# Ledger of designs, part 1: VHH binders against (R)-2-hydroxyglutarate dehydrogenase (hgdH)

No score or structure here was measured in a lab: all are predicted.

Target 1, 331 residues: (R)-2-hydroxyglutarate dehydrogenase (hgdH), of Acidaminococcus fermentans (d2rju7)
Amino acid sequence: MKVLCYGVRDVELPIFEACNKEFGYDIKCVPDYLNTKETAEMAAGFDAVILRGNCFANKQNLDIYKKLGVKYILTRTAGTDHIDKEYAKELGFPMAFVPRYSPNAIAELAVTQAMMLLRHTAYTTSRTAKKNFKVDAFMFSKEVRNCTVGVVGLGRIGRVAAQIFHGMGATVIGEDVFEIKGIEDYCTQVSLDEVLEKSDIITIHAPYIKENGAVVTRDFLKKMKDGAILVNCARGQLVDTEAVIEAVESGKLGGYGCDVLDGEASVFGKDLEGQKLENPLFEKLVDLYPRVLITPHLGSYTDEAVKNMVEVSYQNLKDLAETGDCPNKIK
Below, numbering starts at 1 at the first letter of every chain, in headers, positions and changes, except where a header shows other numbers; Kabat numbers aren't used for antibody chains.
ipSAE, averaged over its two directions, is called F for ESMFold2-Fast, E for ESMFold2 and O for OpenDDE. V2 adds 0.75 times the mean of E and O to 0.25 times the DockQ between the complexes of E and O.
[cut] marks letters that were taken out.
Atom coordinates printed by the task and the answers are left out, and those that the model quotes come from them; centres of patches stay.

## First folded at step 4 (VHH)

Design a1 (from x14 with Y101W; framework vhh_7xy4_2)
Fold by ESMFold2-Fast, scan of step 4:
Structure a1 (fold): chain B 331 residues (1-331), chain A 121 residues (1-121)
Amino acid sequence: as target 1 above (331 residues)
Amino acid sequence: QLQLVESGGGLVQPGGSLRLSCAASGFTFSSYAMAWVRQPHGKGLEYIATISYSGSTTYYSDSVKGRFTISRDNAKNTLYLQMNSLKPEDTAMYYCARTIWVDSGKTYDYKGQGTQVTVSS
């Protein structure tokens, strides 16, 4: 079986090579994402494709795959919105995804964003990079053990974030729409209003539900402590970006860290240095550094998460090819 | 065994109000988020509202925001939907459900038998 894998970075190649050796597939790894007709045509002669979140399996690209004789469409991501699933089903493509990988990967990045904002390390290191070693009043910081940390969303990732902050000595409270049991030694489950009212740091790990819209609204921000820190490494759509910008500018938010943006595909993965961003909200977020910290959706760019995503994708392909089904089949 | 029993539907004029109830049994009601969904005759399921296990967090579809209020009484294992300013387009079979959230949208673990709401003159 010949497999084309998109969006493979040089550091990830050994992981794919190890899996290829184990499964015995003929795999070609390319750095390109599926986004244009030219990148879709790269699948000529391949039986299967493995996509990433920055790939776009739209109607045009799916038509090309059908014409080329591609049989299986896999994505090594938990999200599937980059695939036109209804059209792919109409064309008869079996599809599978990776619903779970290391929850520590995203949780650790959220903790890192929070600690950078709490300790002003982006500000301080930007100054020392210019050989300014003076200490000023803005560098004065509260220790995390004197902070209350609020976790919104107590699924696999949120629980790991809660455990890490608790391990650092913080008081951890959290909110979820379900009663979560077995967390009592590191997190107290409370109402959303109580999280907003009491937290010095809030980190978002809730799923995005389209019908509900954004979780972080102007009202959410109004209820937060003055100078509190907000972190979003979950989904860009969970946050009203304009409202967050206003809150940072006014000082209502002491800092905002994010690994995701609503409409991120327009900028993430691109070198736009020296250029004005088409989305004025993204331009404004960048201009607010170091009170706003942006990482370009790399929460899962870790040794364990990449290994999980690649191994599960190979297993999904094996299951689909041998039985016509797999536990992670996209329906 | 899991049971959800909806009641309170009926015929009402446009601009009127109805209060729906759902009696739950056979599971730990107080540990689950609950939802109301509706299905107009010959159409698909439409999400209406969700309430957290404690009742402290609520979510509404844009079509009902400001008009409907979801609430619960955990001591009585009962879910409610207060429906105000009813419109003909609100005509549907209303279902009570246990809800599970996923990135692709909402899923419903169990629906009851439903209660019919008809908004007509």
Scores: ipSAE 0.317, ipTM 0.711, lowest interface PAE 3.1, mean pLDDT 90

Design a10 (from x14 with T99L; framework vhh_7xy4_2)
Fold by ESMFold2-Fast, scan of step 4:
Structure a10 (fold): chain B 331 residues (1-331), chain A 121 residues (1-121)
Amino acid sequence: as target 1 above (331 residues)
Amino acid sequence: QLQLVESGGGLVQPGGSLRLSCAASGFTFSSYAMAWVRQPHGKGLEYIATISYSGSTTYYSDSVKGRFTISRDNAKNTLYLQMNSLKPEDTAMYYCARLIYVDSGKTYDYKGQGTQVTVSS
């Protein structure tokens, strides 16, 4: 079976090849995303496509796939909004996605962001890179074992974040709208107000629910401890960006780390060095370095997460081709 | 045998108050997040409020913030919605709903039969 994999970075190629040893597909990996007629037409002669989040399987591109004889549409992502699912069903495409991959990948990045802000390592290393070896008052740090860490959202990723912080010696508390059992060894589930009131570090791992809006509002920030650290490696829409900027500028927040931005597609994946950003809120966030740390949505850009996404996609394809069904079939 | 039974709706004048109740049975009520949703005649479902399993965390739609209060009594397996300063726009069938985790977020896995709230004259 011939499989076209979109959006593959050079460093990921060995993973795509290694995972394929069990499946034996004829794979072609391209750095392009599915977005234009030209990139859709790259699927000529292929039986299946494996997409990622920056691909757009809109009506036009799905029509091209239908004409080219593409049989299976897979995405190696948990999100599926980049696919016109209703139209793909109408055209008769079996589809599958990757609902789960290494929760450690995003959890570890959130921990890294928190520790960099707690220990001021971005600030300190930026200074030593310019040969300034002086120690100042801003570098004085609290050890994480003397911190209370609050985890908002105790799903798979949040629970791993809680385990890592607990392993470091922190007091870990967490909040979720559901009662989470089996976490008592490393995390105490409490109210959101208790998380906000007691935490020195808060990390967000909640799903974005449009009806609920942003989780981190001005009221949320007001209830946090003065000088506390906030980390968001989940979704940009979970945070009111203007409110966070105001909180950092006022000193209410001691630091903000994020791997995601609301409207991130306008800047992430682009080299904008030396240019002013069109979104003035993003410009302000960049200007607040090192109290604000931004990574460009690479929480899942790890050996284990990429391996999981690729292996599950290959297995999804095998299941669909052999049985017409799979556990991860998009309905 | 999972069941949600709403009550407390009725006709009320603008500026009035109502308290809705939802009696839950057939599942471990204290382990689930619960929601109130409404449906005006001829329109889609509109989210109103969510409450965590313990009652300690609440979320509200912008249309009802400051006017409505969601609460629960886990010992009685009952969900409440206190509605104050009611407006004609609040006229709808009100439903109690149970939530579950799915990979894309949260969804309603069960909804009750509803209780009608009419705000007029």
Scores: ipSAE 0.196, ipTM 0.638, lowest interface PAE 4.4, mean pLDDT 91

Design a14 (from x14 with Y101W K106R; framework vhh_7xy4_2)
Fold by ESMFold2-Fast, scan of step 4:
Structure a14 (fold): chain B 331 residues (1-331), chain A 121 residues (1-121)
Amino acid sequence: as target 1 above (331 residues)
Amino acid sequence: QLQLVESGGGLVQPGGSLRLSCAASGFTFSSYAMAWVRQPHGKGLEYIATISYSGSTTYYSDSVKGRFTISRDNAKNTLYLQMNSLKPEDTAMYYCARTIWVDSGRTYDYKGQGTQVTVSS
């Protein structure tokens, strides 16, 4: 079976190769994303495609795949919004996704951003990089063991974040719309208001639901402790970016760390050094360094997460090809 | 077996009020988030509101915010939707839905048979 893998970075090539030993596919990995007619036409002669989140399987690209005889559309992501699922179903494409990969990957990045903000390491290292070794009042830090950490969203990733912070000695509280059993050893489930009022650090691991809108609103920020730290490594749409900028500027938020932005496709993956960003809110976020820390959506860019995403995608393809069905089939 | 039984629908005039109920059985109601969703005739499913397992957190779609109130009674395994200032656009089959968590977000694994709400002059 010939498989075209989009958006593969050079460092990931050995993982795609190693994972394929069990499956024996004829794989071709390209750095390109599926986004234009030209990139869709790259699938000529292939039986299956494996997409990632920056790919766009819109009606036009799906029509090209149908014409080329592509049989299977896989995405190595938990998110599926980059695929026109209704139209793909109309064209008869079986589709599958990767609902689960290493929750530690994103959780660890959220913890890292929180600790950098708590200990002011971005600030201090930016100064020492300019040979300024003086210590100032801003560098004075509370230890995480004296902090209450609030986790908003107690799914697989949020629970791992809670476990890591608890392991570091923090008092961990969390919120979820579901009652989560079996977490009592490391996290106390409480109301959202209690998370906001008590937490020194809040990390967001909730899913984005379009109908609910942003979780982090001006009201959310007003209820937080003065000088608290907010971290979002989940989805950009969970945060009202303008509201967060205002909160950092006013000092209501002591720091904001994020691995995601609402509208991130306009900037992430690009070298825009020396250029003014088209989105003025993103320009403001960059200008607020080091009180604002941005990583360019790399929470799952780890050895274990990439291995999981690739292996599960290969297994999904095998299941679809052999049985016409798959546990991870997009319905 | 899991059951969700909606009631309280009917015909009301614009500006009127209606209270929907949903009786749940066959699962631990108090451990699940619950939602109300609606489907106008010939259209897709539209989200209305979600309530957390404890009742302490609620979410609303922009179309109903300030007019509808979702609530629950865990002792009675019952979900409610208080609908005020009803508009003709609110005409739909209303479903009680059990919310499940998935890695890509929240979705619904079960909904009841529905109760019809018609807002007509």
Scores: ipSAE 0.250, ipTM 0.682, lowest interface PAE 3.9, mean pLDDT 91

Design a15 (from x14 with Y101F K106Y; framework vhh_7xy4_2)
Fold by ESMFold2-Fast, scan of step 4:
Structure a15 (fold): chain B 331 residues (1-331), chain A 121 residues (1-121)
Amino acid sequence: as target 1 above (331 residues)
Amino acid sequence: QLQLVESGGGLVQPGGSLRLSCAASGFTFSSYAMAWVRQPHGKGLEYIATISYSGSTTYYSDSVKGRFTISRDNAKNTLYLQMNSLKPEDTAMYYCARTIFVDSGYTYDYKGQGTQVTVSS
């Protein structure tokens, strides 16, 4: 079976090769994302494709895959919004995704974003990089052990974030629509309103469900403590970007860290240095550095997470090819 | 066994109000998040609202925010949907649904028989 893997970076190649030893696929890894007709046509002669979150399996690209005889569409991501799932079903494509990988990867990045904002390290290191070693009032910080950290979404990733913050000495509270048992040693489950009203730092680990809409709305932000820090390393659609910009500009939010953006595929994975961004909201977020910190969707760009995503994707393909089904089949 | 029994639907004029109820039995109601979903004639299921196990957190689709209120009474094993400012496009079969988290999202592992809401003059 020939498999085309999109969005593979040089440092990930050994992982793709090592994981393939048990499967024996004829794999080709390319750094390109699926985002144009040209990149879709790269799949000529391949039986399956493995996509990333910045790939666009839109109607046009799916039509190309159908014409080329591609049989299986896999994504090595938990999110699937980059695939036109209804249209892919109409064309008869079996699809599968990776619902779970190392929860520590994203949790650690969320903690890192929060600590950078709490301690103003982006601000401070940007100044020392220009040989300014003066200390100013903005650098004055609360220690995390004197903070209440709120975790919105207490799934696998949220629980790990809670454990890390608790291990650092923070008071950790969290919210989830389900009652989560077995967390009492490191996290107290409370209402969303209590998370918003009490937290110095809030980190979002909830799934994005289109029917539920954005979690972080203007009302959410109004209920937060003045000067609190918000971190989103989950999904861009969980946050009303305009509302967050307004909150940072007004000082309602003391900082915003994110590894994700709503519409991120238009900018992430690209070198746009020296150019104005087409989306004015993204331009504003960049201009708000260092009160806003953006990483370009690196939460799962770790040794363990990449290994998990590749292994599960290869297993999904094997299951689909042998049985027509797999536990991780999309719908 | 597991049962969700909806009631309170009917014919109502635009701008009117209805209160839907769902009686749950056969499971520990207080341990589950619950949802209201609807299905207009000839269309797919559309999400309306979700309420957490304790009732402290609620979510609404943009189409009903400010008009509908989801609530629950765990002592009575009952879920409610208060619908105000009803519009013709709210016409649908309304289902009470038990919500579970599967992999990367929420889904419904059981829904009731439904109650018809018709908004027409």
Scores: ipSAE 0.079, ipTM 0.568, lowest interface PAE 5.0, mean pLDDT 90

Design a17 (from x14 with T50Y; framework vhh_7xy4_2)
Fold by ESMFold2-Fast, scan of step 4:
Structure a17 (fold): chain B 331 residues (1-331), chain A 121 residues (1-121)
Amino acid sequence: as target 1 above (331 residues)
Amino acid sequence: QLQLVESGGGLVQPGGSLRLSCAASGFTFSSYAMAWVRQPHGKGLEYIAYISYSGSTTYYSDSVKGRFTISRDNAKNTLYLQMNSLKPEDTAMYYCARTIYVDSGKTYDYKGQGTQVTVSS
């Protein structure tokens, strides 16, 4: 079976090759994302494609895949919004995704963002890069062991974040719609209102449910402690971006760290240095450095997470090709 | 065989109240978190209320918070939704859903046939 893998970075190539030893596919890895007619036509002669989150499997690109004889559409992502699922189903494409990969990858990035904001390391290192080694009042920091850390969403990723913060000595509280057993040693499960009222740092690991809208609203922000830190390494849609900007500008939030943006495909993956961003909210977020820290959706850009995503995608393809179904089939 | 059977819907005036019930059978009810999901005519599904398997944790969407109360009776295998201060916007088909928690958060693996709630004068 011939498989075209989109959006593969040079450092990821050895992982794609190593994982394939058990499957024996004829793989081709390209750095291009699926986004134009030309990138869709690259699938000529291939049986399957493996996409990334910044690929666009829209109607036009799906029509090209149908004409080329592509049989399987896989995405090595937990998110599937980059695929026109209804139209792909109409064309008869079996599709599968990767619901789970290393929870440590995203949890560690969330912790890193929080610690950078708590200890003002972005501010401090920006000054030393200009040879200013003076200490000022803004650098004065609370130790994380004297902080209450709130975790919104106690799935696999949230639980790992809770464990790491607990391991650093923080008081960890968390919220989830389900009662989570086996966390009592490192996290106390409480109501959302209690998380908002008590936390010095809040990290979001909740799922985005379109019907419910943003989790972080103006009301959410109003209930937080003055000067608290907010981190979102989950989904851009979970946060009302304008409300967060207003909260940082007013000092209600002491800092905001994120690895995701609502509409991120317009900027992430691109070198826009020296250019004004078309989305004025993104321009404002960038301008608020170092109180706002942005990483360009690389929470899963780790050795273990990439290995998991590739292995599961290859297994999904095997299951679909052999049985017409798989546990991770997009329905 | 797994079954969820909703009841208690009907026509009510704005500001009124209704209590929905869901009778569960064919599985160990006390082992699963439950939710109420609604669908207005011509619109998508909205997850409005969730309750943990023990009943100790609840969640409400912003659209219903303060007006609706989810509860459960594990001895009777029954889920409830108390709806107060009903608005025309609450008009929808209401479904009882068995929820599961996965890495990406809360989902459901089964929902019932639904009960229609119409809020109109």
Scores: ipSAE 0.000, ipTM 0.138, lowest interface PAE 22.3, mean pLDDT 89

Design a18 (from x14 with T50W; framework vhh_7xy4_2)
Fold by ESMFold2-Fast, scan of step 4:
Structure a18 (fold): chain B 331 residues (1-331), chain A 121 residues (1-121)
Amino acid sequence: as target 1 above (331 residues)
Amino acid sequence: QLQLVESGGGLVQPGGSLRLSCAASGFTFSSYAMAWVRQPHGKGLEYIAWISYSGSTTYYSDSVKGRFTISRDNAKNTLYLQMNSLKPEDTAMYYCARTIYVDSGKTYDYKGQGTQVTVSS
């Protein structure tokens, strides 16, 4: 089976090749994303494509795939919004995704952003990069072992974040809509109000459920401690972006770190240096550096996460080709 | 079967107001983010407003910020654009667009036939 893998960086190529040892596919890895007619036509002669989040499987590109005889559409991502799923089903494409990968990847990034904000390292290193080695009042920091860390969402990723903060000596409390058992040695499950009132740092790891809307609302922010740090490496839609900007501007939030934005497709993956961003909320977030830290959705850009995503994608393809189904089939 | 039908355009004097509506059918409206895009005669298409599928998050281009408000009614499958303090440079065909939320920026897989807005005396 011939497989075209889009959006593969040089550093990831050895992982794609090593994982293929068990599967024996004829793989071709390209740095290009699926986004234009020309990149869609690269799939000529291939049986399957493996996409990533920067790819657009829109109607035009799906029509090209159908004409070229592509049989399977896979994405090595948990998100599937970059695929026109209804149209792909209409054309008869079997599709599958990767719902789970290393929870440590995103948890570690959330911890990193929290620690950078707590210790003001973005501010400090931006100054020393200009040869200013003077210490000021803003650099004064609380040690994490004297902090209460609140984890909103105690799924696979939230539990790892809780374990890491606990390992650093923090008092860790968390909230989830379900009672979570087996966490008592590193995290105390409490109400959301208790998390908001007691936490010096809050990190969000809840799933986005559209019927429930944003978790981080103006009311959520009002209940937080003055000067507390908020981190969102989960989903952009979990946060009311305007409310967070207001909270940072007022000093209610001491810092905001994020790896995701609601509407991130409008800016992430692009070099927009020297340009004004079309979305004024994103322009404001950028202007609030270093109290706001943005990473461009790279929480899963790690050795273990990439390995998991590639292996699961290869297994998905095998299952679809052999049985017409797989546990991770997009319905 | 997928349809977006815009209405509410027309001739208006500078400083006036218009409310545009878009009736959606043939898809699960509440599952898609939506946008208003406009195209002045002989010029390129400009994204002016965007709204998340829940309606909780909105974005505006600098050219309309503070003057236009995007909203939606998921129960009625309808998208709205309230336009205040209209200027001659707002003259354009206005399109309702179903957006695909992807990493490479704002994109859409369908837009309606459009409704003409003309701002002149």
Scores: ipSAE 0.000, ipTM 0.108, lowest interface PAE 21.5, mean pLDDT 88

Design a19 (from x14 with T50L; framework vhh_7xy4_2)
Fold by ESMFold2-Fast, scan of step 4:
Structure a19 (fold): chain B 331 residues (1-331), chain A 121 residues (1-121)
Amino acid sequence: as target 1 above (331 residues)
Amino acid sequence: QLQLVESGGGLVQPGGSLRLSCAASGFTFSSYAMAWVRQPHGKGLEYIALISYSGSTTYYSDSVKGRFTISRDNAKNTLYLQMNSLKPEDTAMYYCARTIYVDSGKTYDYKGQGTQVTVSS
């Protein structure tokens, strides 16, 4: 079976190759995302495609796949909004996704963002990069073991973040709309208001629910401790970006770390060095470095997460080809 | 033996009030987030409100914010929706739902038979 894998970075190639030893597919990995007619036409001669979240399987691209004789559409992502699922079904495409992968990947990035902000390492290393080895008042830090860390969203990722902070000696409290059992050794589940009032660091791991809107609102920020740190490695839409900017500018927030932005597709994946960003809120966030730290949606860009995504995608393809079904079939 | 039984619907004039109840059984009610959703005749399902397992956190759709209040009594395994300042646009079948979150939004892994609310003169 010939398989075209989109959005594969050079460092990921060994993982795609190693995972394929069990499956024996004829794979071709390309750095391109599915987005244009040209990138869709790259699937000529292939039986299956494996997409990423930056791919766009719209009606136009699905029509090209149908014409080319592509049989299976896989995405190595938990999210599926980049695929026109109803139209793909109409064209008869079996589809499958990767609902779960290493929760440690995103949790570790959130911890890293929080620790960089707590210890002012972005600020300090930006100064030493200019040969300024002086120590100033801003560098004075509270140790994480003297901090209360609040985790908003106690799913698989949030629980790992809680375990890591607890392992570092922090007092960990968390909130979820569900009662979460079996976490008492490392996290105390409390109300959202208690998380906001007590936390020196808050990390967001909640799913984005369109009808609920942003979780981090002006009211949320007002209830936080003065100088507290906020981290969002979940979804950009969970945060009112303008409200966060105002809170950082006023000093209400001591720092903001994020791996995601609302409308991130306009900037992430692009080299815009020396250019003014079209979205003025993104320009302001960049200008607030080092009190604001941005990573370009790479929380799952790790050895274990990529391995999980690739292995599950290959298994999904095998199941679909052999049985016409799989546990992870997109319905 | 999972059950959700809605009650309290009826005919009411614009500006009036109704209180809906949902009796839950067959699962640990106090561990789940619960929602109210509605479906007007011939239209899709619309989210109204969600309440956390403990009752400490509530969320509302913009169309009902300030007019509706969701609450729960975990000792009685009962969910409530207090509806004030009712409008003709609130006319729908109202459902109690046990909720789960998914990456693309939210899903209801169970809902009851519903209770009809009609707002008309």
Scores: ipSAE 0.303, ipTM 0.696, lowest interface PAE 3.1, mean pLDDT 91

Design a2 (from x14 with K106W; framework vhh_7xy4_2)
Fold by ESMFold2-Fast, scan of step 4:
Structure a2 (fold): chain B 331 residues (1-331), chain A 121 residues (1-121)
Amino acid sequence: as target 1 above (331 residues)
Amino acid sequence: QLQLVESGGGLVQPGGSLRLSCAASGFTFSSYAMAWVRQPHGKGLEYIATISYSGSTTYYSDSVKGRFTISRDNAKNTLYLQMNSLKPEDTAMYYCARTIYVDSGWTYDYKGQGTQVTVSS
């Protein structure tokens, strides 16, 4: 079977090749994303395509795939909004996605953001990069073992974050709408109010439910400890961006770390150095460095996460081709 | 055998109040997050509110925030929805729903028989 893999970076090529040893597909990996007629036409002669989140499988591109004889559309992502699923079904395309990958990838990035803010390493290293080796009061830090860390959302990723912070010696408490059993060795499940009142660091790993809106509201921020650190490596929509900016500016939040932004597609993946950002809230977040730290959605850009995404995508294709069905089929 | 049985619906005038109840059985009620959802006649299912397993965390749709209050009594295996300042737009069949956690977020795996709420003069 001939498979075209979009959005493959040079560093990922060995993973795509290694994972394919078990499946034996004739794969072609390209750095291009599916977005234009030209990139859609690259699928000529291929049986299947494996997409990325920055791809657009819109009506125009799906029509091209139908004309070219593409039979399977896979995405190596948990999100599927980049695919016109209703139209793809009308055209008869079987589709599958990757609902799970390494929870450690995002959890470790959240821990990294928290530790950088706790120890002021972005501030300190930005100064030493300019040959300023003076020590000031802002650099004075609490050790994480003397911190209470609150985890909001105790799913796969939140539990790993809790385990890492516990392993570092922190007191870990967490909240979830479900009762989570089997975590007692590393995390105490408590109410949201108790997480907000007691935590020196809060990391968000809750799912985004559109109908519920933002979890981190002005009321949430008001209930937090003065000078506490907030980290969001889950979804941009979980945070009221304006409310967080106000909290950082007032000193209510001691720091905010994020790997995601509400409306991030407008800026992430682009080199906008020297330009004013169209979204004034994003401009303000950037200006608040180093009290605000932004990474450009790198949570899953790791060896294990990429390996999981590729392996599951290859298995999804095998299942669809052999049976017409797949546990991860998009319905 | 899992059962969710809603009650407390009825006809009420605009500006009035109703309290819905949901009696749960056949599962460990105190371990699950619970939700209220509604379906107006001829329309899709609309989310109203969710409550955590312990009752400590609540979420509301923008359309009902400040007017509706979700609560639970784990000792009685009962979920409640206090509805105040009712509007004609609140007219719908109201369902008690059990939530489950999936990798993409929450979903509902069981929904009760429903109780009709009609807001009219």
Scores: ipSAE 0.349, ipTM 0.716, lowest interface PAE 3.0, mean pLDDT 92

